# VHH binders against q9y6x5: the designs that were tried, part 348

Target 1, 379 residues: q9y6x5
Amino acid sequence: LPPKLLLVSFDGFRADYLKNYEFPHLQNFIKEGVLVEHVKNVFITKTFPNHYSIVTGLYEESHGIVANSMYDAVTKKHFSDSNDKDPFWWNEAVPIWVTNQLQENRSSAAAMWPGTDVPIHDTISSYFMNYNSSVSFEERLNNITMWLNNSNPPVTFATLYWEEPDASGHKYGPEDKENMSRVLKKIDDLIGDLVQRLKMLGLWENLNVIITSDHGMTQCSQDRLINLDSCIDHSYYTLIDLSPVAAILPKINRTEVYNKLKNCSPHMNVYLKEDIPNRFYYQHNDRIQPIILVADEGWTIVLNESSQKLGDHGYDNSLPSMHPFLAAHGPAFHKGYKHSTINIVDIYPMMCHILGLKPHPNNGTFGHTKCLLVDQWCI
Key: E = the ipSAE of ESMFold2; O = the ipSAE of OpenDDE; V2 = 0.75 times the mean of E and O plus 0.25 times the DockQ between their complexes.

## First folded at step 15 (VHH)

Design yh22 (framework vhh_8dlx_2; at its last look DockQ between E and O 0.82; V2 from the best seeds 0.00; counts 0 for: pae E 2.6 > 2)
Fold by OpenDDE, look of step 15:
Structure yh22 (fold): chain B 379 residues (1-379), chain A 119 residues (1-119)
Amino acid sequence: as target 1 above (379 residues)
Amino acid sequence: EVQLVESGGGVVQPGRSLRLSCAASGFTVSSNWMSWVRQAPGKGLEWIGDIYVGGSRFYNPSLKSLVTISRDDSTNTLYLQMNSLRAEDTAIYYCAKGKDYDSIYFDIWGKGTLVTVSS
């Protein structure tokens, strides 16, 4: 039988939550599998970009999902979480579920993973759920496991997405121990439900399962605000994305806009597109605007309206607070092995290997994950 | 003493609804995998549905539209709501506690409650 892989994402699960809170189900999962303690995600550290990086192995500049909110100046199209269904935005890359599905005797399934309800390169997942935040984890889990168990051609790759603890992180802030403890307990219980369901269906021993996340969460405060209106008139630019990385489209001379913003706050770096640091791999795409503003950790960029978020993400991808974790279990993985760090783009070549797929050109390094896999030599 | 006690069974007319209760003692319902099963006369055990610790529920596809499983933490009670009952739903209904996540069997059973659907 062809190998099977389930990729699960709990949005906004910061890596150090594992150290600060109890996760009996997840720890058991890890004990019988592998753990990568820190995953360095891609810049910007937002939901859509990083989820697409996981399944493409590409930096944002390469796969073209460069933010949760985007603008294309040529077509004058907008991208947002409420407007993400146009294949135009996704077609700059080939996600793994498409690659998988184009193989003989294989199909893909998805529950709410970004991009899975869109035909990409004229291919849509054989089984998928349209994104709806109101749909319970139970329903998502039921559909995914049904497809994994009963489909023909067999589902060999599936994705499962859940919005927590991100939503709660935004609401309460990651430092709210009381509320976050409750939220994270629920997450652990859901992991328990997942594992139990797989066991009940007889899938557990033969299914490879990856549990990961797209980004972490940092504490924000009303005392750490950067008001752009204090630095520049809003008539001089169009705001494409706001915080903590603002995308600026000048309506006047770019240099003039830059000069007005460059000293706006000591807690914000202002970059012309060509001056964006190379380490971000966030330059070579037309969807990246002429000027970007990057707030320091925990700082929020605002206009006249104040932010109500007590937590946020999207900051420098070198910050530990932005880093998620990766755990995995199944026949492809060792048992009881822990690894320090990988890059989020490294997940794609690993998944391709597990599934026996030829990877598209990508930015991942297969060598970074060799020690996780039973069939590889670990140096 | 660790036990499960079903109640709420009886004679009901076709098309009616019935809610069964399962009171647990000696353990916490919300901390365990719980299940409803039934046995019709002359037939084997039939799985109805499960509720997991995280609250996820799964049902027999043949019964999904007619049943709902729930629990009350304050009373440590498991429930089975049945709607639009039919003659073929006549059975002894059991609640059961799963052993653990690694053992896919039940370690505690109730004595069952009889449901008779008859006009």
Scores: ipSAE 0.852, ipTM 0.938, lowest interface PAE 0.5, mean pLDDT 96
Fold by ESMFold2, look of step 15:
Structure yh22 (fold): chain B 379 residues (1-379), chain A 119 residues (1-119)
Amino acid sequence: as target 1 above (379 residues)
Amino acid sequence: EVQLVESGGGVVQPGRSLRLSCAASGFTVSSNWMSWVRQAPGKGLEWIGDIYVGGSRFYNPSLKSLVTISRDDSTNTLYLQMNSLRAEDTAIYYCAKGKDYDSIYFDIWGKGTLVTVSS
């Protein structure tokens, strides 16, 4: 009987939402499994990079998805969330679903996890949905559970992605208790649906399930804008990505561009690529531009316009507001165990262990997650 | 008192549509998973479909294209929309409440409403 794993992401689920809102269904899931109270994600704390870090165990500089908007100067290719299907961008790493489905008698399935509709190393998830944000959670759940229950060779690794609470977090901000309470209650009910469906299909006791997220969310404000146009003319650089980490490709001397930007705001750090703090692990990839601008928490870099967002993410990964949680249930996991913290890159080697896969070289540390697992000595 | 009362049954011509209602009292429909089940003359119970607390719906594969389950929280009512009715859809239709939100068993049933599909 091969081990099976379902990896679920609710985008933008800040770890402290668990303390500040009520989640009866998620709390029941946690009570019967494990909780990691906060997961330290990778810098930049953006959606595409962190979802790929979960499934590769790599820092962004190593897997090559370094932002939601990227430029590769050698090929002159541009990447965006609307133009993300070119395997070129994804091929610097091997995600776990590729490794999994290349094993004898195994398949992988995906309901919209970033990258699963791309043929990475000429291998696309065995069963997948093309990304479409209009597809309901119900349909995603129905497809993923159908594939888990009916496929030959069997699906042993599956992913499920949902856009909330990220979308609402951007719209309302995490401090809007009334709107976020309504949003988070809906998400808790969907977690209830997930658990109920797995029980109804007879999968619950023998399927390992991880519920996690890629990042959190911080409050933004019209009072916290950094107007880039007030500091530097557009003609001096190409803007690859804007906020909260701007990626700047100089058109003139790099030192001159740096000098124009370094005094732009006390609420923004300006880094030459070689000066990016080592703790970010965000330097050794050609897709990282020569200058980056890192806004302070809750500050928004704009080009001379007001921001429509009331919440955002992408900030320094040391910030608790950027951290998600991880919960898990299944035969591989202890019951009723709580763990303080792991790094998001640690999830990959843990998943490989559960599935009996040899991990590719990665930045994760298996020892950080071994206390979650029944087959490991915690100390 | 915990109770489920179905209504909206009756005689209907083949090819037509019909909406059944299930009024709940003594508990909140949206806090429970709910189901529709039917029993044709001389047959056993046949599961039609479920609606879960989060609104996700799952149907008997043989009926999926013909039925839609919904609920209205303001009236505490569960609905079954049936389309393109056939003579074989003649049955007593029951709504049921799941024992617990995450249970696979029912604990409360309605008394049923008869649907007869005939010319």
Scores: ipSAE 0.463, ipTM 0.818, lowest interface PAE 2.6, mean pLDDT 93
ESMFold2 (binder alone), look of step 15: mean pLDDT 84; pTM 0.842

Design yh23 (framework vhh_8dlx_2; at its last look DockQ between E and O 0.01; V2 from the best seeds 0.00; counts 0 for: pae E 19.0 > 2, placed apart)
Fold by ESMFold2, look of step 15:
Structure yh23 (fold): chain B 379 residues (1-379), chain A 119 residues (1-119)
Amino acid sequence: as target 1 above (379 residues)
Amino acid sequence: EVQLVESGGGVVQPGRSLRLSCAASGFTVSNAWMSWVRQAPGKGLEWIGDIYRGGSRFYNPSLKSLVTISRDDSTNTLYLQMNSLRAEDTAIYYCAKGKDYYSIAFDIWGKGTLVTVSS
């Protein structure tokens, strides 16, 4: 009877939404479990990198998913959120569902967590859904719960991904209280549906559930644009990723491109790869381009003067606006415990502990999450 | 063609420090996942720690304060620094090269170097 774990992500769920909006269902979940108020995520604070960091315990430079848009010069391969199925991109790490399902008498299930529809190290999640944003939360949940209840060998690790509040955060901005209140109420209703479904199926008391997110969201404005075309001609570089962290592959001498960019805006830091701050752990992978541009919070890098986004993420991971939360409930977790912060890479070794798995080499620290767990001493 | 050769083992007094070396040939250590493992008499293999190609280091939590892994790319050599050695640290120490992240299986092993901590 191995312990079971369901890992749920609501994309773009900024930590302080919990104090600024009403969440009766999530609040009940937290009250009977644990809360980590802020999770310090990995730089850059984007969807694909942070979801893979959760399930590998690795910084982006170590797991190789270094952005939502990447280019590999050796293989000439491109990665994007619409072109993410090549195992090449994912094979620099081993995610927890692979390790889990290759244990005797275990399988893994996935409803659209990034990477779960890819055969990583020739191994794909035992049960999975191909990514399709049109599939309802209810259908994702129904598949996950069916697999948790009916699979042989049993599903012991399952994951569930939902696109909100990220999509709405981009559309409205996190400061639009009226629209975000409607969006976040809908998400809270989905959490209520999740808990109710687990109770009805007899899973609730013996399933460990983590509800978390990959990053937050910050307010953008048409008054906070950085126009690269004002500083450098398009012909001098290939643009691999744009905003808020631009990835620049020079077509001419790298120093010339750097010099054209370094004084482009006081609201943007320009780094040669070797000069990227050590605290980002964002240097030692060939997929990180020779020059990156890091916009200040709320600033948008554009090639021309238009932007459709009212909210964005990807900024410095020290910014509270980029931090998600983590809540958890189940037999492994204390009840009514609140913890201030962990690193997002710490989630992986905690999950491995809960599941009785030997973690692969990772950047997480199990000790940072001990206070959440009933079988550990907090001190 | 690919080889790992450990050195620096021997008899050492409790409380002292020792640095083990692992010379690699046939590949570049900075392009590989490298590990130190040990086997005490009559026991199974115990992980000491790893260094990933990107330079990230991971240690067995029970040993984390006692060991440091480093490498020197110019000599293609991996190192294990061990401090405050205890009798329980007596073991054969191996370096190993990983190739496949899935199983954390090591496809190339050294022959090992014996460390004896004895007063």
Scores: ipSAE 0.000, ipTM 0.150, lowest interface PAE 19.0, mean pLDDT 89
Fold by OpenDDE, look of step 15:
Structure yh23 (fold): chain B 379 residues (1-379), chain A 119 residues (1-119)
Amino acid sequence: as target 1 above (379 residues)
Amino acid sequence: EVQLVESGGGVVQPGRSLRLSCAASGFTVSNAWMSWVRQAPGKGLEWIGDIYRGGSRFYNPSLKSLVTISRDDSTNTLYLQMNSLRAEDTAIYYCAKGKDYYSIAFDIWGKGTLVTVSS
């Protein structure tokens, strides 16, 4: 039988939550599998870009999902979480579920993973759920496990997405011990339910399961605001994305806009597109606007209205607060092995290896994950 | 002593609703995999649905639209809500407790409660 892989994402699960809170089910999962303690995600550290990086192995500049909100100046199209269904935005890359599904005697399934309800390269997952935040985890879990168990051609790759603890992180802030403890306990309980369901269906021993996240969360405050209106008139530019990385489309001379913004705050870096640091791999795409503003950790860029978020993400991808974790279990993985760090783009070549797929050109390094796999030599 | 006691069964007319209760003693319902099963006269056991520790519920597809499983932590009780009952729903209804966190076997069963659907 072909190998099977389930990729699960709990949005906004910061890596150090594992050290600061109790996760009996997740720890048991880890004990019987592997853990990568920190995953360095891609810049910007937002939901859509990073989820697409996981399944493509590409930096944002390469796969073309460069933010949760995007604008294309040529077509004048807009991208947002409420407007993400146009294949135009996704077709600059080939996600793994498409690659998998195009193989003989294989199919893919998805529950709410970004991009899975869109035909990409004229291919949509054989089984998928349209995104709906109101749909319970159990319904998503029920559909995914049913598809994994009963489909023909067999589902060999599946994705499962859940919005917590991100939503709560935004609401309460990651430093709210009381509320986040409750939220994270629920997450662990859901992991328990996942494992139990797989066991009940007889899938547990033969299914490879990866549990990961797209980004972390940093504490924000009303005392750490950067008001752009204090630096530049809003008539001089169009705002494409706001915080903590603002995408600026000038309506006047770019240099003039830059000069008005460059000294706006000591807690914000202002970059012309060509001057964006190379380490971000966030330059070579037309969807990246001429000027970007990057707030320091914990700072929020605002206009006239103040943000109500007590936590946020999207900051420099070198910040530990932005880093998620990766845990995995199944026949492809060792038991009881812990690894310190990988890059989020490294997940794609690993998944391709597990599934026996030829990877598309990508930015991942297979060598970074070899020690996680039983069939590989670990140096 | 660990025990499950079903109640709420009886004779009911077709189209009516009924809620069964399963009172647990000696363990916490919210800390266990719990299941409802039934046995009609002359038939084998039929799975109705489950509630996991995390609260996720799964149902027999043939019964999903007609049943709801819930639990009350304060009273340590499992419930089965049944709607639009039919003659075919006549059976002894059992609640059962999973052996451990991820068990595929039950260690505790109730004695069952009889539900008769008849006009």
Scores: ipSAE 0.759, ipTM 0.904, lowest interface PAE 0.7, mean pLDDT 95
ESMFold2 (binder alone), look of step 15: mean pLDDT 84; pTM 0.839

Design yh24 (framework vhh_8dlx_2; at its last look DockQ between E and O 0.73; V2 from the best seeds 0.00; counts 0 for: pae E 6.1 > 2)
Fold by ESMFold2, look of step 15:
Structure yh24 (fold): chain B 379 residues (1-379), chain A 119 residues (1-119)
Amino acid sequence: as target 1 above (379 residues)
Amino acid sequence: EVQLVESGGGVVQPGRSLRLSCAASGFTVSSNWMSWVRQAPGKGLEWIGDIYVGGSRFYNPSLKSLVTISRDDSTNTLYLQMNSLRAEDTAIYYCARAKDYESIAFDYWGKGTLVTVSS
């Protein structure tokens, strides 16, 4: 009956992990499907913004989730990873699960994808789990497969989110081969569980599955710190977000704050909002603060002289270290096809095509993904 | 050589709990899809549940609330915890290794351990 799609994210899965580590289960998945080796994500290369870009096809300035930490001066509202449920933040776009479940005889299910536990445009995912990082992959997988198999109206679009390898990438850094090998092996085993469960339930042949991620990870170091307190007194500004893209709300004249920051470090670019490079598509939203500070790759902006993270992300989206991959399998996809790159915003119009949905206006280009799909000419 | 040895069976009273063990040799339990299956007297085989390589567990719906499968990588041992035992749970209990991840066929079985639930 209608096409079905499961969208899976393993947070912080850097594209080149695929060539530098062993993934027997993921490689079997790819061999029978498609691979996009690099996905160019959106700036800033943070979790909430990029997950929302996948499901809306929009740059961050257009969908309004511009960082993991945000402030709105008019309403005085704050957004953070622990305070993310107010629909105010999410309502500047319509994510694909909302469009999907408003169709006749369709519903959507979610196992912790960012935003799926929020009533966006008064519509929350038909089936969902409230976010809780303590919930095992097993429980997430069990719920999502039960909903795909047993719901009325049928679940035609489902999401599954997992926090690794992002959490371990922050803790150990991507250059820690010993710890990252162990972490990535576990993730590959979980992909094996996913595929095996879909086969055992009879879903494998008729379900389209996308396995992707929101961003990569770069190595950090105590030798690469930018101490903001050395350049400016904290009383001159409100800090909305810190690293690697700091969001600065001046408490004094903006030009004075800019002048105190502009020569703070050769490893940090300081932008007035109007001067943010056009290629970032990161200017036209009130939630983007008047001054942003963008650290060079592997540099950390701190208020003190130490950092607890050995890996981080959020940097310039042109950096290969920030790029995830995309793999897909199912009746809509070719078998054994590899593609070099797409933009992360291109995933949305592709998913809409697979599901027979009319996409909302977006920044993606369907033509970039045509070669992945069996029903399209690759020209 | 691949071997599976179940233990922990015996006579138990209704309402009690029992944990069965399956010691494996010749392969690594955590690298394989493992199952528990039982056979009541005069009956066919009944699937109890699986544990997948990633640790995900799936159970026969009729037994879901009564059983838990686990494994211990340090001892290469698979476990079946059974709670609130009933007379109908009297059976020979087997652990088995799945032939491959694409099939529910089993290539190695244990000899089984008998559980008798009787007052």
Scores: ipSAE 0.048, ipTM 0.656, lowest interface PAE 6.1, mean pLDDT 92
Fold by OpenDDE, look of step 15:
Structure yh24 (fold): chain B 379 residues (1-379), chain A 119 residues (1-119)
Amino acid sequence: as target 1 above (379 residues)
Amino acid sequence: EVQLVESGGGVVQPGRSLRLSCAASGFTVSSNWMSWVRQAPGKGLEWIGDIYVGGSRFYNPSLKSLVTISRDDSTNTLYLQMNSLRAEDTAIYYCARAKDYESIAFDYWGKGTLVTVSS
């Protein structure tokens, strides 16, 4: 039988939650599989970009999803969570489910993973759910497991997405132990439900399952605000994205806009596009605006009318608070093995290997995940 | 002592709805895998649906459109909502705590409640 892989994402699951809270179901999952304690995600550390990096192995500048909110100056198109269905935004890369589906006797399935309800390179997942945050985990799980079990051609790659604990992290802040404990318990219970369902269907022993996340969460405060209106008039620029990385499109001379912003706050770095640090791999795309503002950890960029969150993400991808984890179980993986860190782009070549797919050019390093796999030499 | 007590059964006309209750004692419903099953006269046990610890529910495909399982943590009670009842839905309905996914074994059962659908 061809290998099968289920990729699961719990949005905004910060890596250190595993140390600070109890996860009996997830720990059992890990005990029977592998754990990567920290996954270094891509800059910016937002939902759409990082989920697409997981399934393409590319930095944001390469796959073209550079933020949750984007603007293309040539076509004058906008991208947002409410406007994400145009293949224009996704076609700069080939996600793994497309690669998989184009193989003989294989199909792909998706439950609300970013980009899966869009035809990319004229290919859409054979099975998918349109994104709807109101749809329960149960319904998503039911559909995914049904497709994995009963499809022809067989589903060999599937994705499952869930919005927690990200939404709650934004609402309560990651340091709210009482509320986050409740939220994280629910997540662990859902993991339990997932495992139980797979066992009930006889899929557990033969299915490779990866549980991961796109980013972490940092604590924000009303005492840590950067008000752009104090530094520059709204008439001088268009705001494409706000916090914690603001994308600025100048309406006047770029240098003038830069000069007004460069000293706006000691807790914000201002970059011309050409001066963005190389380590971010966030420069070589037309969708990146001429000026970006990067707030320090825990600081929020606001306008006078902006709403505040108690938690947020999108910050420097070197910050531990932005890092998720990766756990995996199945015939491809060792049992009881823990690894310190990988890059999020490393997941793609690993998944391709597991599925026997030829990877597209990517930024991942297969060598970083060799120790997780039973068929590989680990130094 | 562990106990499950079903209630809410009776005689109903076709097309009507009925909600069954299962009151549990000696353990927490929300912490266990719970099931509804039924046995029609002269037939074997039929699985209706499950509710997992995380709250996920799964149903017999033949009954999915007609049944909803829920639970109330505050009262430690399991529920089975049935809609558009038919004569073939006549059965004794049992709630049970599931023990093992491999054997589909139940370690505790209620005594059952009879539902009769007749005109």
Scores: ipSAE 0.678, ipTM 0.876, lowest interface PAE 0.7, mean pLDDT 95
ESMFold2 (binder alone), look of step 15: mean pLDDT 82; pTM 0.823

